VH-VL binders against q9h9l3. Designs and how they scored, part 377

Target 1, 176 residues: q9h9l3
Amino acid sequence: PRKMVAIDCEMVGTGPKGHVSSLARCSIVNYNGDVLYDEYILPPCHIVDYRTRWSGIRKQHMVNATPFKIARGQILKILTGKIVVGHAIHNDFKALQYFHPKSLTRDTSHIPPLNRKADCPENATMSLKHLTKKLLNRDIQVGKSGHSSVEDAQATMELYKLVEVEWEEHLARNPP
Below, E stands for the ipSAE of ESMFold2; O stands for the ipSAE of OpenDDE; V2 stands for 0.75 times the mean of E and O plus 0.25 times the DockQ between their complexes.

## First folded at step 17 (VH-VL)

Design GG95 (framework fv_fezakinumab)
Fold by ESMFold2-Fast, scan of step 17:
Structure GG95 (fold): chain C 176 residues (1-176), chain A 120 residues (1-120), chain B 111 residues (1-111)
Amino acid sequence: as target 1 above (176 residues)
Amino acid sequence: QVQLVQSGAEVKKPGASVKVSCKASGYTFTDYYMHWVRQAPGQGLEWVGWIDPDSGGTFYAQKFEGRVTMTRDTSISTAYMELSRLRSDDTAVYYCARGDYSYGYEFDLWGRGTLVTVSS
Amino acid sequence: QAVLTQPPSVSGAPGQRVTISCTGSSSNIGAGYEVYWYQQLPGTAPKLLIYDNSNRPSGVPDRFSGSKSGTSASLAITGLQAEDEADYYCQSYDFSLEAWVFGGGTQLTVL
C-alpha cells in the first residue's frame, strides 16, 4: 500500500507589518505517530512578527534554524509519493511553495464523515483543536506559549485514522 | 466581469529587458496565484513561473531563474513579469493566467496575451 | 522539447469521435498529478476545457471528456463540429522539474 504521513507547519509574519506568512517550523509524522522530521526553519525574509501565541516560535529558535531552501528540499523528499494528511493543509503547501497531487492529499478540515462523527455540520471547517477534543478526548494547543507542530501532526493522523477505511472507499468510488 | 487585462505589444533589442503587466478585475486579487506562460510563434505553451499576490512569494521555472522577476501591486490588482537579457528566442506571446488559491492547478482565467518581439 | 507527448495532429469528419493522447512519465502524470486540457482557437488565448482529469468548467459541452490511466491521459471529443478546429494542449505538474509542464499541442482539423 502507499505510505501515509501527516504534516503540520508553523508560520511567522514577514513582509510589511508582518502580514506575510512564512514557514518557520515543520513536523512530519508517520502512520504510527513517530516523528520523521521536525525542524525550525529560517525564512529568507526578515521576521517582523513571531506570532508566538500560535506558532510557538521565538527568536532563539531561529539561531541555528535550517534555511528555507534546504528545509524545503528535505521536506519534499519525505512527502513525494506518499499520501499526506494535514488540517487546512493548503496553508502548509502554500508555505512550502509545494504542489502535492490532490489524489494523495487528505485534509481533515474537509472530510464530511469526520465532522459527522463530531456532531458538526458536514461541510463546516472545524478547528483541529475542536475535532481532537470531541473525537479523541484530548486537549491540544493549550496555553499561551504557542502550539506544538509535532502534537498537531500526531493529532491529525489519529483523526484521519478514525475515518480512513470509510474515506478511502469513498475516494476510490469518487476520485477527485 | 472577471478578467485579466494585459499591457500592449513590445518590440525590444537583444540584451534589453521587458516588463509586462496583468491587471485583474472582478475577483479578489490575493485569493489566486498568478501564473505566467509564454508561446513562441507557431510553438507550444511554456510555463515561466508564478507569484502569490497575497505574500509576494514567487517561484520560477529553472530555465528562467536569474532572468525573470515577478512582482505585484495589490493596490491596483496588477501583476508584473520582467524578463531581462532578452534573446531573439524570447520572442513570444506572454500570458498571465489565474491559478486556484488552494492548489494553483487550474489556469481557469487567461489574459489575452502580450506579444514581445526581440529583434536587432 | 515538450515534457508531455501529444500527437502533432489529428483529424475527423463532422459528427465523428476523435481522441487526443497525452503521454507523461513517473515524475508527472505517473506520480498522481492531475491532468488539464486547454483549447486554443487561432489568434486567441488558451481556454480551460478540462480540469482534474475529467471535470468540465461551466459552459464546456459534455462532448468533451477527459480520462487518465497510469502515466497517460486522453481527451475525447464526440459529435465533432467545425468550431472544434483548434490546438489542444494537455498540462500537468512535474515534481522532478518543479514545474507546470505542457504537451507539445495537437492541431485538430475538421475535414
Scores: ipSAE 0.781, ipTM 0.897, lowest interface PAE 0.9, mean pLDDT 91

Design GG96 (framework fv_fezakinumab)
Fold by ESMFold2-Fast, scan of step 17:
Structure GG96 (fold): chain C 176 residues (1-176), chain A 120 residues (1-120), chain B 111 residues (1-111)
Amino acid sequence: as target 1 above (176 residues)
Amino acid sequence: QVQLVQSGAEVKKPGASVKVSCKASGYTFTDYYMHWVRQAPGQGLEWVGWIDPDSGGTFYAQKFEGRVTMTRDTSISTAYMELSRLRSDDTAVYYCARGDYSYGYEFDLWGRGTLVTVSS
Amino acid sequence: QAVLTQPPSVSGAPGQRVTISCTGSSSNIGAGYDVYWYQQLPGTAPKLLIYENSNRPSGVPDRFSGSKSGTSASLAITGLQAEDEADYYCQSYDFSLEAWVFGGGTQLTVL
């Protein structure tokens, strides 16, 4: 079987008025929640808006941060050939300029059985914070100092495990 | 109507540059990637690169890196591909094609193509 | 040289079944990337025929079907009609090249 990892990225604002989302941190955990990768990443463009309330990124984190090109190579080496779990994961892949096979991608924001377990509408995009509270009875993204991408990646993997058997059977019958 | 309208045919000398435009209509321009694909006369399709109209981010096939520049103007829903230092083997029909990044990767809408002829 | 391998031509008579193969490698189809098929009529732009291995866009007849196994994919056309005469291209993504890649194309001749 293919190994499974979970990813969560933090983005900062670059470009005019900070409109563009650029990768500034990436965390990857294995099936058991052990950290495989966790680095601050220096965007190639000037950071206009750290978005600290959500990203947790501050100017000091950019000191000694891994340049984007180097970090991207390291991250893609970890993701290649694995089942990758994320929440609204297309945003993470977009920030990485990366195309992962859909057959090996699991997006916890678009798994109807997961929403059903949380008593949420099956077709709604629910936040990671809400699903984690409802299904794991755990508070993540607490306070106003920003999110931890490690915490988010770990929560995402645990959420997927709740529906893994059912969802893998569904995907086998209905390949993406 | 959902469509991609490309600029007209170009004839260039070796060493020149060409800039092809692709105007989108009938959909939200910033919701889809714009890919560029070329086809030499009587030959197959070759992917050149993509631009994300929302961010302006680009990615080019290694073969074209350093010679191609993709840009867009969101105010007129138009994408551009500029290829420099043209060679005779750059003679081809250049297509723009819409691709979804979020939920699909297929190229579901294509421009009619722009013939670029590089004479030797 | 095309990254994905297709036969250069295939032919059939009206009503027959033809298949067009698309052979990849471990860095593209074998890595789990989906296969897409495009039909190109003479003098026109390519048109999406099959997406994500086996799905048809609205307006594509069920005579066209796609499949994928291992490092290869196949396009099947049943009940062949004169209007099916065209070039057919497969496409996937190659993670080693970091590029969308196409097959060399197959010219279908309806006899």
Scores: ipSAE 0.723, ipTM 0.890, lowest interface PAE 1.3, mean pLDDT 91

Design GG97 (framework fv_fezakinumab)
Fold by ESMFold2-Fast, scan of step 17:
Structure GG97 (fold): chain C 176 residues (1-176), chain A 120 residues (1-120), chain B 111 residues (1-111)
Amino acid sequence: as target 1 above (176 residues)
Amino acid sequence: QVQLVQSGAEVKKPGASVKVSCKASGYTFTDYYMHWVRQAPGQGLEWVGWIDPDSGGTFYAQKFEGRVTMTRDTSISTAYMELSRLRSDDTAVYYCARGDYSYGYEFDLWGRGTLVTVSS
Amino acid sequence: QAVLTQPPSVSGAPGQRVTISCTGSSSNIGAGYDVYWYQQLPGTAPKLLIYGDSNRPSGVPDRFSGSKSGTSASLAITGLQAEDEADYYCQSYDFSLEAWVFGGGTQLTVL
């Protein structure tokens, strides 16, 4: 079987008025939820808006952060050739400037059986927080001090496991 | 009307620089990558690089790194490709093309091309 | 030299079926990256014909179909018509080059 990992990234605002999303943290967990990678990442551009309410990133985290170019190389070595699970994962890949094969990508925001289990419309885009509460009875992204990308990656893997057998069978019959 | 309008043909001498523009209309400029692809006369297609109009981030094919610079101006929905230290074998039609990252298909909308001729 | 390999030319008579192959490697098509096909009429920009291995954009006739297996892809054209005479290019992504890559192109002649 091909190895599977889950990823979640945190972004900060760079560029004019902080409108550009730049990678500032990345967490990768294995199938059992063990952490394979978790680093704060220093964007090459000046951070205008830490977006701390959502990212959990503060100026102190940037002091020993890994430069973007180095972090990207480390992350891509972990992702290459693996099935990668994420939630709205196109945002993470965009922040990494990375194109992962669609056949090896699993996006928990676009898996109709997962929405069905949550009693949500199959083609709706549901938040990770909502799906995790509904299906795992767990509260994530709690409070106003920001999200934990480790917690989000772990929740994402657990959500995928709920539909893994059904969805892998679907993909075998209906390749993307 | 969804379209990409490119600047007109250019004739340059070896060693000069050329800057081609690509103006987008009919869609949200910052929602799509802008790719640049060239085609020498009678030859095939060659990818040059992309720019993300939202971030200003760029990625260039190794062959062109150090000679190409891609920029954009979001206020006028225009992308630019500048190629420096021109050689005769840079003579080609240069296309801009829109790429959708989220849905996994690329190059669904193309400009008509800009012929750049490099001769002495 | 192109990263993806296509035959330089193919030919067929009106009404016939022709296929155009696109051969890649383990770093592109073999890695699971999608294949795209473009039609280029003389003096025009390329036009997207097939995306995501086998999907057609609005306005592309069902006579055009794409398939992918292993490290290779194929474009099939059935009911060949005179207006199909054009150059055809395949495209994919190569993770080792970190680049979008094209085939060398195939000139289709309708006899």
Scores: ipSAE 0.667, ipTM 0.875, lowest interface PAE 1.6, mean pLDDT 90

Design GG98 (framework fv_fezakinumab; at its last look DockQ between E and O 0.83; V2 from the best seeds 0.00; counts 0 for: pae E 4.1 > 2)
Fold by ESMFold2, look of step 18:
Structure GG98 (fold): chain C 176 residues (1-176), chain A 120 residues (1-120), chain B 111 residues (1-111)
Amino acid sequence: as target 1 above (176 residues)
Amino acid sequence: QVQLVQSGAEVKKPGASVKVSCKASGYTFTDYYMHWVRQAPGQGLEWVGWIDPDSGGTFYAQKFEGRVTMTRDTSISTAYMELSRLRSDDTAVYYCARGDYSYGYEFDLWGRGTLVTVSS
Amino acid sequence: QAVLTQPPSVSGAPGQRVTISCTGSSSNIGAGYDVYWYQQLPGTAPKLLIYDTSNRPSGVPDRFSGSKSGTSASLAITGLQAEDEADYYCQSYDFSLEAWVFGGGTQLTVL
C-alpha cells in the first residue's frame, strides 16, 4: 500500500499590497503524526505582509529560513509517490508550484463522509478548525500567535483517519 | 464571452526576438494558470511553459530555459511570451491556453494561435 | 520526440468504432497522473475533448470515451461521423521533467 503523509503550509503576503500568497512555512507529518519536515521558508521576493495573526510568521523567523528553491526541492522529494492529505490542499500545491496526481490527493475540505460525521452538509466546505473541534474534540489555531502548521497537519491526518476506510473504498469504486 | 485573444502573425529573421500577447476576457485572469504551447507546421503540440498570473511565477520547459520569458499585466488581463535568439526551427503557431485553477492539468480554453515565421 | 506515444494515424468507416492509444511511462501516466485528450480540426486550435482520463466536458457527445491502465491510455470513438476527422492529442504531466507532455498526435480518417 502507498505511504500517506499530511501537509500544511503557512503563507505571507508578497507582491502589490501583499495580496500574493507566498510560502513561508511547511510542515509534513506521517500517518502517526510524527514530523517529517518543518521549516520556515524564505520567499524569493519581498515580504509585504507577514499575515502574522493567521500565519504565525514573524520577521525573526525569516532570518535563518530555508530559501524557497531549496525548501521546495526537499518537500517535493517527500511528497513524490505518496498519498498526500491536506485541507484546501490546492492552495498548498499552488504555493509550492507543484502538481500532485489527483488520484494520490486527499482534501479534508471536500470529503462528503467527513462532513456527514460532523453533521454538516455533505457538499459544504468546512474549516479545519471547525471539523477538528466537532470530530476530535480539540481546539486548534488557538491563541493570538497564529496557526501552527505542525498542529494543523497533525489534525488533518487524524480527520482523514476517521473516514479513511470508507473514502479509500469509494475512490477505488470511482476511479478518475 | 470567455475567450483568449492573441496578437497577430509575425515574421522574424534568425537571431531576433518575438513577443506574443494573449488577452483574457470573460473570467478572472488571476484565477487560472496560463500555458504556452507551440505547434510547428505539420507537427504536434509542444509545451513551452506556464505563468501564474496571480504571483507572476513562471516555469519553463528545459528546452526553452534561457530563451523564453513569460510575463503578464494584470491590469489588462494579458499574458506575454517572449522568445529570443530565434532559429528557423522556432517557426510555429504559438498558442496560449488556460490551465485549471486547482490542479493545472487540463487546458480548457485556447487562443486561436499566433504564427511566428523565422526565415532569412 | 514526443514523450507520450500515439499511432500516427487511424481510420474507420462511418458508424464504426476506433481507438487511439497513448503510451507513457512511470513518470507520467504510470505515476497516477490523469490523461487529457484534445481534438484539433484542420486550421483550428485544439479543443478539450476528455479530462481526468474519462470525463467529457459539456457539449462533447458520449460516443467519445477515455480510459487508462498502467502506463497507457486509450480514447474510444463510436458511431464515427465525418465531422470526427481531426487530429487527436493525449496529454499528461511528467513529474521527472516537471512538464506537461503531449503525444505526437493521431490523424483520424473517416472512410
Scores: ipSAE 0.345, ipTM 0.775, lowest interface PAE 4.1, mean pLDDT 90
Fold by ESMFold2-Fast, scan of step 17:
Structure GG98 (fold): chain C 176 residues (1-176), chain A 120 residues (1-120), chain B 111 residues (1-111)
Amino acid sequence: as target 1 above (176 residues)
Amino acid sequence: QVQLVQSGAEVKKPGASVKVSCKASGYTFTDYYMHWVRQAPGQGLEWVGWIDPDSGGTFYAQKFEGRVTMTRDTSISTAYMELSRLRSDDTAVYYCARGDYSYGYEFDLWGRGTLVTVSS
Amino acid sequence: QAVLTQPPSVSGAPGQRVTISCTGSSSNIGAGYDVYWYQQLPGTAPKLLIYDTSNRPSGVPDRFSGSKSGTSASLAITGLQAEDEADYYCQSYDFSLEAWVFGGGTQLTVL
């Protein structure tokens, strides 16, 4: 038995034309949905595009944001040794420059039983918003002023709990 | 043809710098990390660092931090590793190797290696 | 010094089974990270032999298999053949060092 957390990150655009995704916010919740970490993070490169419609991040959030190197250290201390749940989680790990063990990673965008419960094709990649509406009867990511990474992390954990027993049994028989 | 083609052998004096190139072909250069691994004569493999060709982001093994610089040129699908303040114990074959970041962490495609000899 | 420990050499006769161990610690294999195996023939670059502990790339014969338990991993070669004579390296990730780490290598001799 290992502890489990859920993570969701928000990225802004850096580099030429804002094409590079850089970490600008990270939220981590425990199994019960309590917030363990929620900070705005200052990228080491100049922000070209805040992507505010999706990220919810504005220039004011960067004023006292935690520098990337320090935030990364804090986040990795929370993730190390735990089962980490996320949605399309490889994007979050890439933004963190972090390699998490695959055996301890749970990606709710690639769990066939979860899609089956939502009446979706088992091997399709469904959005967090769609799965949350279908299975939890909740609307997340509402409006056009940006997403809440806390809300997304909490929804992700609740979705995983719906299939936890059967999926952990599957993974024990079929290690990744 | 999926391959990594490295620059030719180099002979350098102690204190000099060397820059090794690795040209990728047959796949999308920005979809994979590029790792650098070295091997001293008759010795084992030692990881130096990686570069993400898409972002230009880098990560170096602590032993090489401050002496190594990794860069890339996406217009010609080429990665570079520059090692400065060379010492005789930097004599090694330097390999570039492709790594899939998404869910695969293995080095599935390797260059043939570049011999760097550091001698006085 | 290599971070992962391998025996420096192993030997066997054609047709036999040999195993090569790879011993790590709680910061790498023991933390749940997968193990990768590479085969290196004299004068050539390493070639991926096993990925994600027990999986074979296309073209690698099923005589090669991998496993792990606790802080250690193992490469098994059955039906040993002369062309298997090479150096073998294990690899994993170490979260304390934040580095990809290799074993010291094992030279396989076919008698």
Scores: ipSAE 0.810, ipTM 0.913, lowest interface PAE 0.9, mean pLDDT 92
Fold by OpenDDE, look of step 18:
Structure GG98 (fold): chain C 176 residues (1-176), chain A 120 residues (1-120), chain B 111 residues (1-111)
Amino acid sequence: as target 1 above (176 residues)
Amino acid sequence: QVQLVQSGAEVKKPGASVKVSCKASGYTFTDYYMHWVRQAPGQGLEWVGWIDPDSGGTFYAQKFEGRVTMTRDTSISTAYMELSRLRSDDTAVYYCARGDYSYGYEFDLWGRGTLVTVSS
Amino acid sequence: QAVLTQPPSVSGAPGQRVTISCTGSSSNIGAGYDVYWYQQLPGTAPKLLIYDTSNRPSGVPDRFSGSKSGTSASLAITGLQAEDEADYYCQSYDFSLEAWVFGGGTQLTVL
């Protein structure tokens, strides 16, 4: 059986008007929620908007941040060959300029049984915050300090664990 | 109509540079990666790299690193591929092709190709 | 030279079934990456034929099917027709090379 990890990334705004989302933090946790990776990452382009309110990223965090290329290599080394769990995970992979096998990807924003368990429409896209509150009775992404990618990654993993057996069986019966 | 329109054929000398354009229409330009694939005469397909029109981020095949530059102009939904230090074995039809980054990686839309001939 | 290996040519008579193999490795197909197939008619750009190993885009007849096992994939064409004469390419992603990779292509001749 393949190892499972959960990932969450925080983005800052770069480019003209700060509309470009660039990776600024990445957190990876194992099945038990232990942190395997948590680094601030320096984008290759000038940061225009730290998006601190949401990202939790501040200018001080970039002082000793890991350059993107180096961080990417470290992250990919961890992800390779593993089942990767995330919420709206396509955004994380995009930020990493990375392609993970679809068969080894688990996106908690697109798991009908998870939504059903949360009394949400199965085909709706629910937020991580909502699902975490509903199913884990835990508040995440609270306050004005911004998100914690570690907290979000842990929540994502815990959510997936709620439906892991059912979903893995479904995937086994319905291979890509 | 959803389509990719590429620039016309080019004839270059060894050592020169060529810049091929690919204009997208009928869809949101920034929602898909733009891949570049080339095909030498009578040969197979070879992936060159991709650009994210949204971020401007690029990723090139190792073979072309240092020689290829991909850019885009979002105002006109156009992607560009520039290949420098051309040599004879760069002679090929160069295709742009859109690819999803979310849950479908397939190249589902192709340009008609641009022939680049490198000869002395 | 191609990372994925295809037979250079296959042939069949109208109405027959033909298969085109695509052999990869542990760093692409064997790593769990999907396989994509493209049809290229003479003098034209490639066209997506199969995505996600076994799915057909709209407009592609159901006589085209894709599958994979282990490190290899296969394209099957049933009820072969004259218009199927073309070059076919498989495609996948190789994490070791960090590149999208193609097969060498297979020329299908309808006899």
Scores: ipSAE 0.901, ipTM 0.942, lowest interface PAE 0.5, mean pLDDT 95
ESMFold2 (binder alone), look of step 18: mean pLDDT 92; pTM 0.935

Design GG99 (framework fv_fezakinumab)
Fold by ESMFold2-Fast, scan of step 17:
Structure GG99 (fold): chain C 176 residues (1-176), chain A 120 residues (1-120), chain B 111 residues (1-111)
Amino acid sequence: as target 1 above (176 residues)
Amino acid sequence: QVQLVQSGAEVKKPGASVKVSCKASGYTFTDYYMHWVRQAPGQGLEWVGWIDPDSGGTFYAQKFEGRVTMTRDTSISTAYMELSRLRSDDTAVYYCARGDYSYGYEFDLWGRGTLVTVSS
Amino acid sequence: QAVLTQPPSVSGAPGQRVTISCTGSSSNIGAGYDVYWYQQLPGTAPKLLIYDYSNRPSGVPDRFSGSKSGTSASLAITGLQAEDEADYYCQSYDFSLEAWVFGGGTQLTVL
């Protein structure tokens, strides 16, 4: 079958009042959780709000960060033709200015069987932290110094693997 | 209730610029991409580019890169497409169309079109 | 050239079935991108007819259906009505061009 990767991006605030979410880090892992890509990315616009408590991004990370245009090219080369797993992944694709085929996209925030296994309402949007704790008995996004996009991508892949067989079968019978 | 209202027809000379507007109503303007598509008389549809009204980010088809500029004004829920250095073969109806940047990506709502005629 | 290929015209009599093909390549439909179909009546803007290759928006009759296989898609119209006379366009995304791409359009004539 098709190769599968998981992605997680960190965004910083740019534009008026830091309202715009701009890509500042991207991590991609393979099926086994090995890191394929993990780089800090320099937005083309002035950073107004690092959102450090959530992003883990600080001024020091921007010093040798890869410019957005170059990083985007590298990331898209990895994602193209693969099944891409993420959590609320449309936010990551939006930050990348990228359209990934829906048939090759797996969003762990919108997989009813995954919520069912976690004893959550099937159509609710549950956080990655909650699902990981409930189903993998593991704490992620711990503390106040920001999230690790590598940790989040790895957790996302592991969550998807819990429902992979039944969900792929469902998608084969009910193509998106 | 949900609609896109475009500005009126324009007649321009070669070398001029034209700016077409598209005013959104009945939905949250910043939740959807705005695409621009053109159609020359008797011809098919051609995609020009998109703008994300939330970020102001844009992406243009390579054919138009350097001649097209897309902007928006969130205070009046209006998107703009400006095409410069007009040629006679830019004569077309220009449509704005709403695109969902979640699962789907469909252009589910279209403006009625703005005819731009380029003639000397 | 158009990235997606459609026949320039198709015709059918009232009550009959007609099929409109949309042929792409490995960089668009073949890469897994969905196919959308639009109906354009004379003098009007295009209207979304089919999304995600086979789904219908509210208000589109079930006699319109879509299918997809490999690098191609098809629009089928059964029980042809006079009001179906229009131009039909397929659309997908092409990752190599980084562009939304349309077919050349098919003019449907109801005899």
Scores: ipSAE 0.673, ipTM 0.873, lowest interface PAE 1.5, mean pLDDT 90

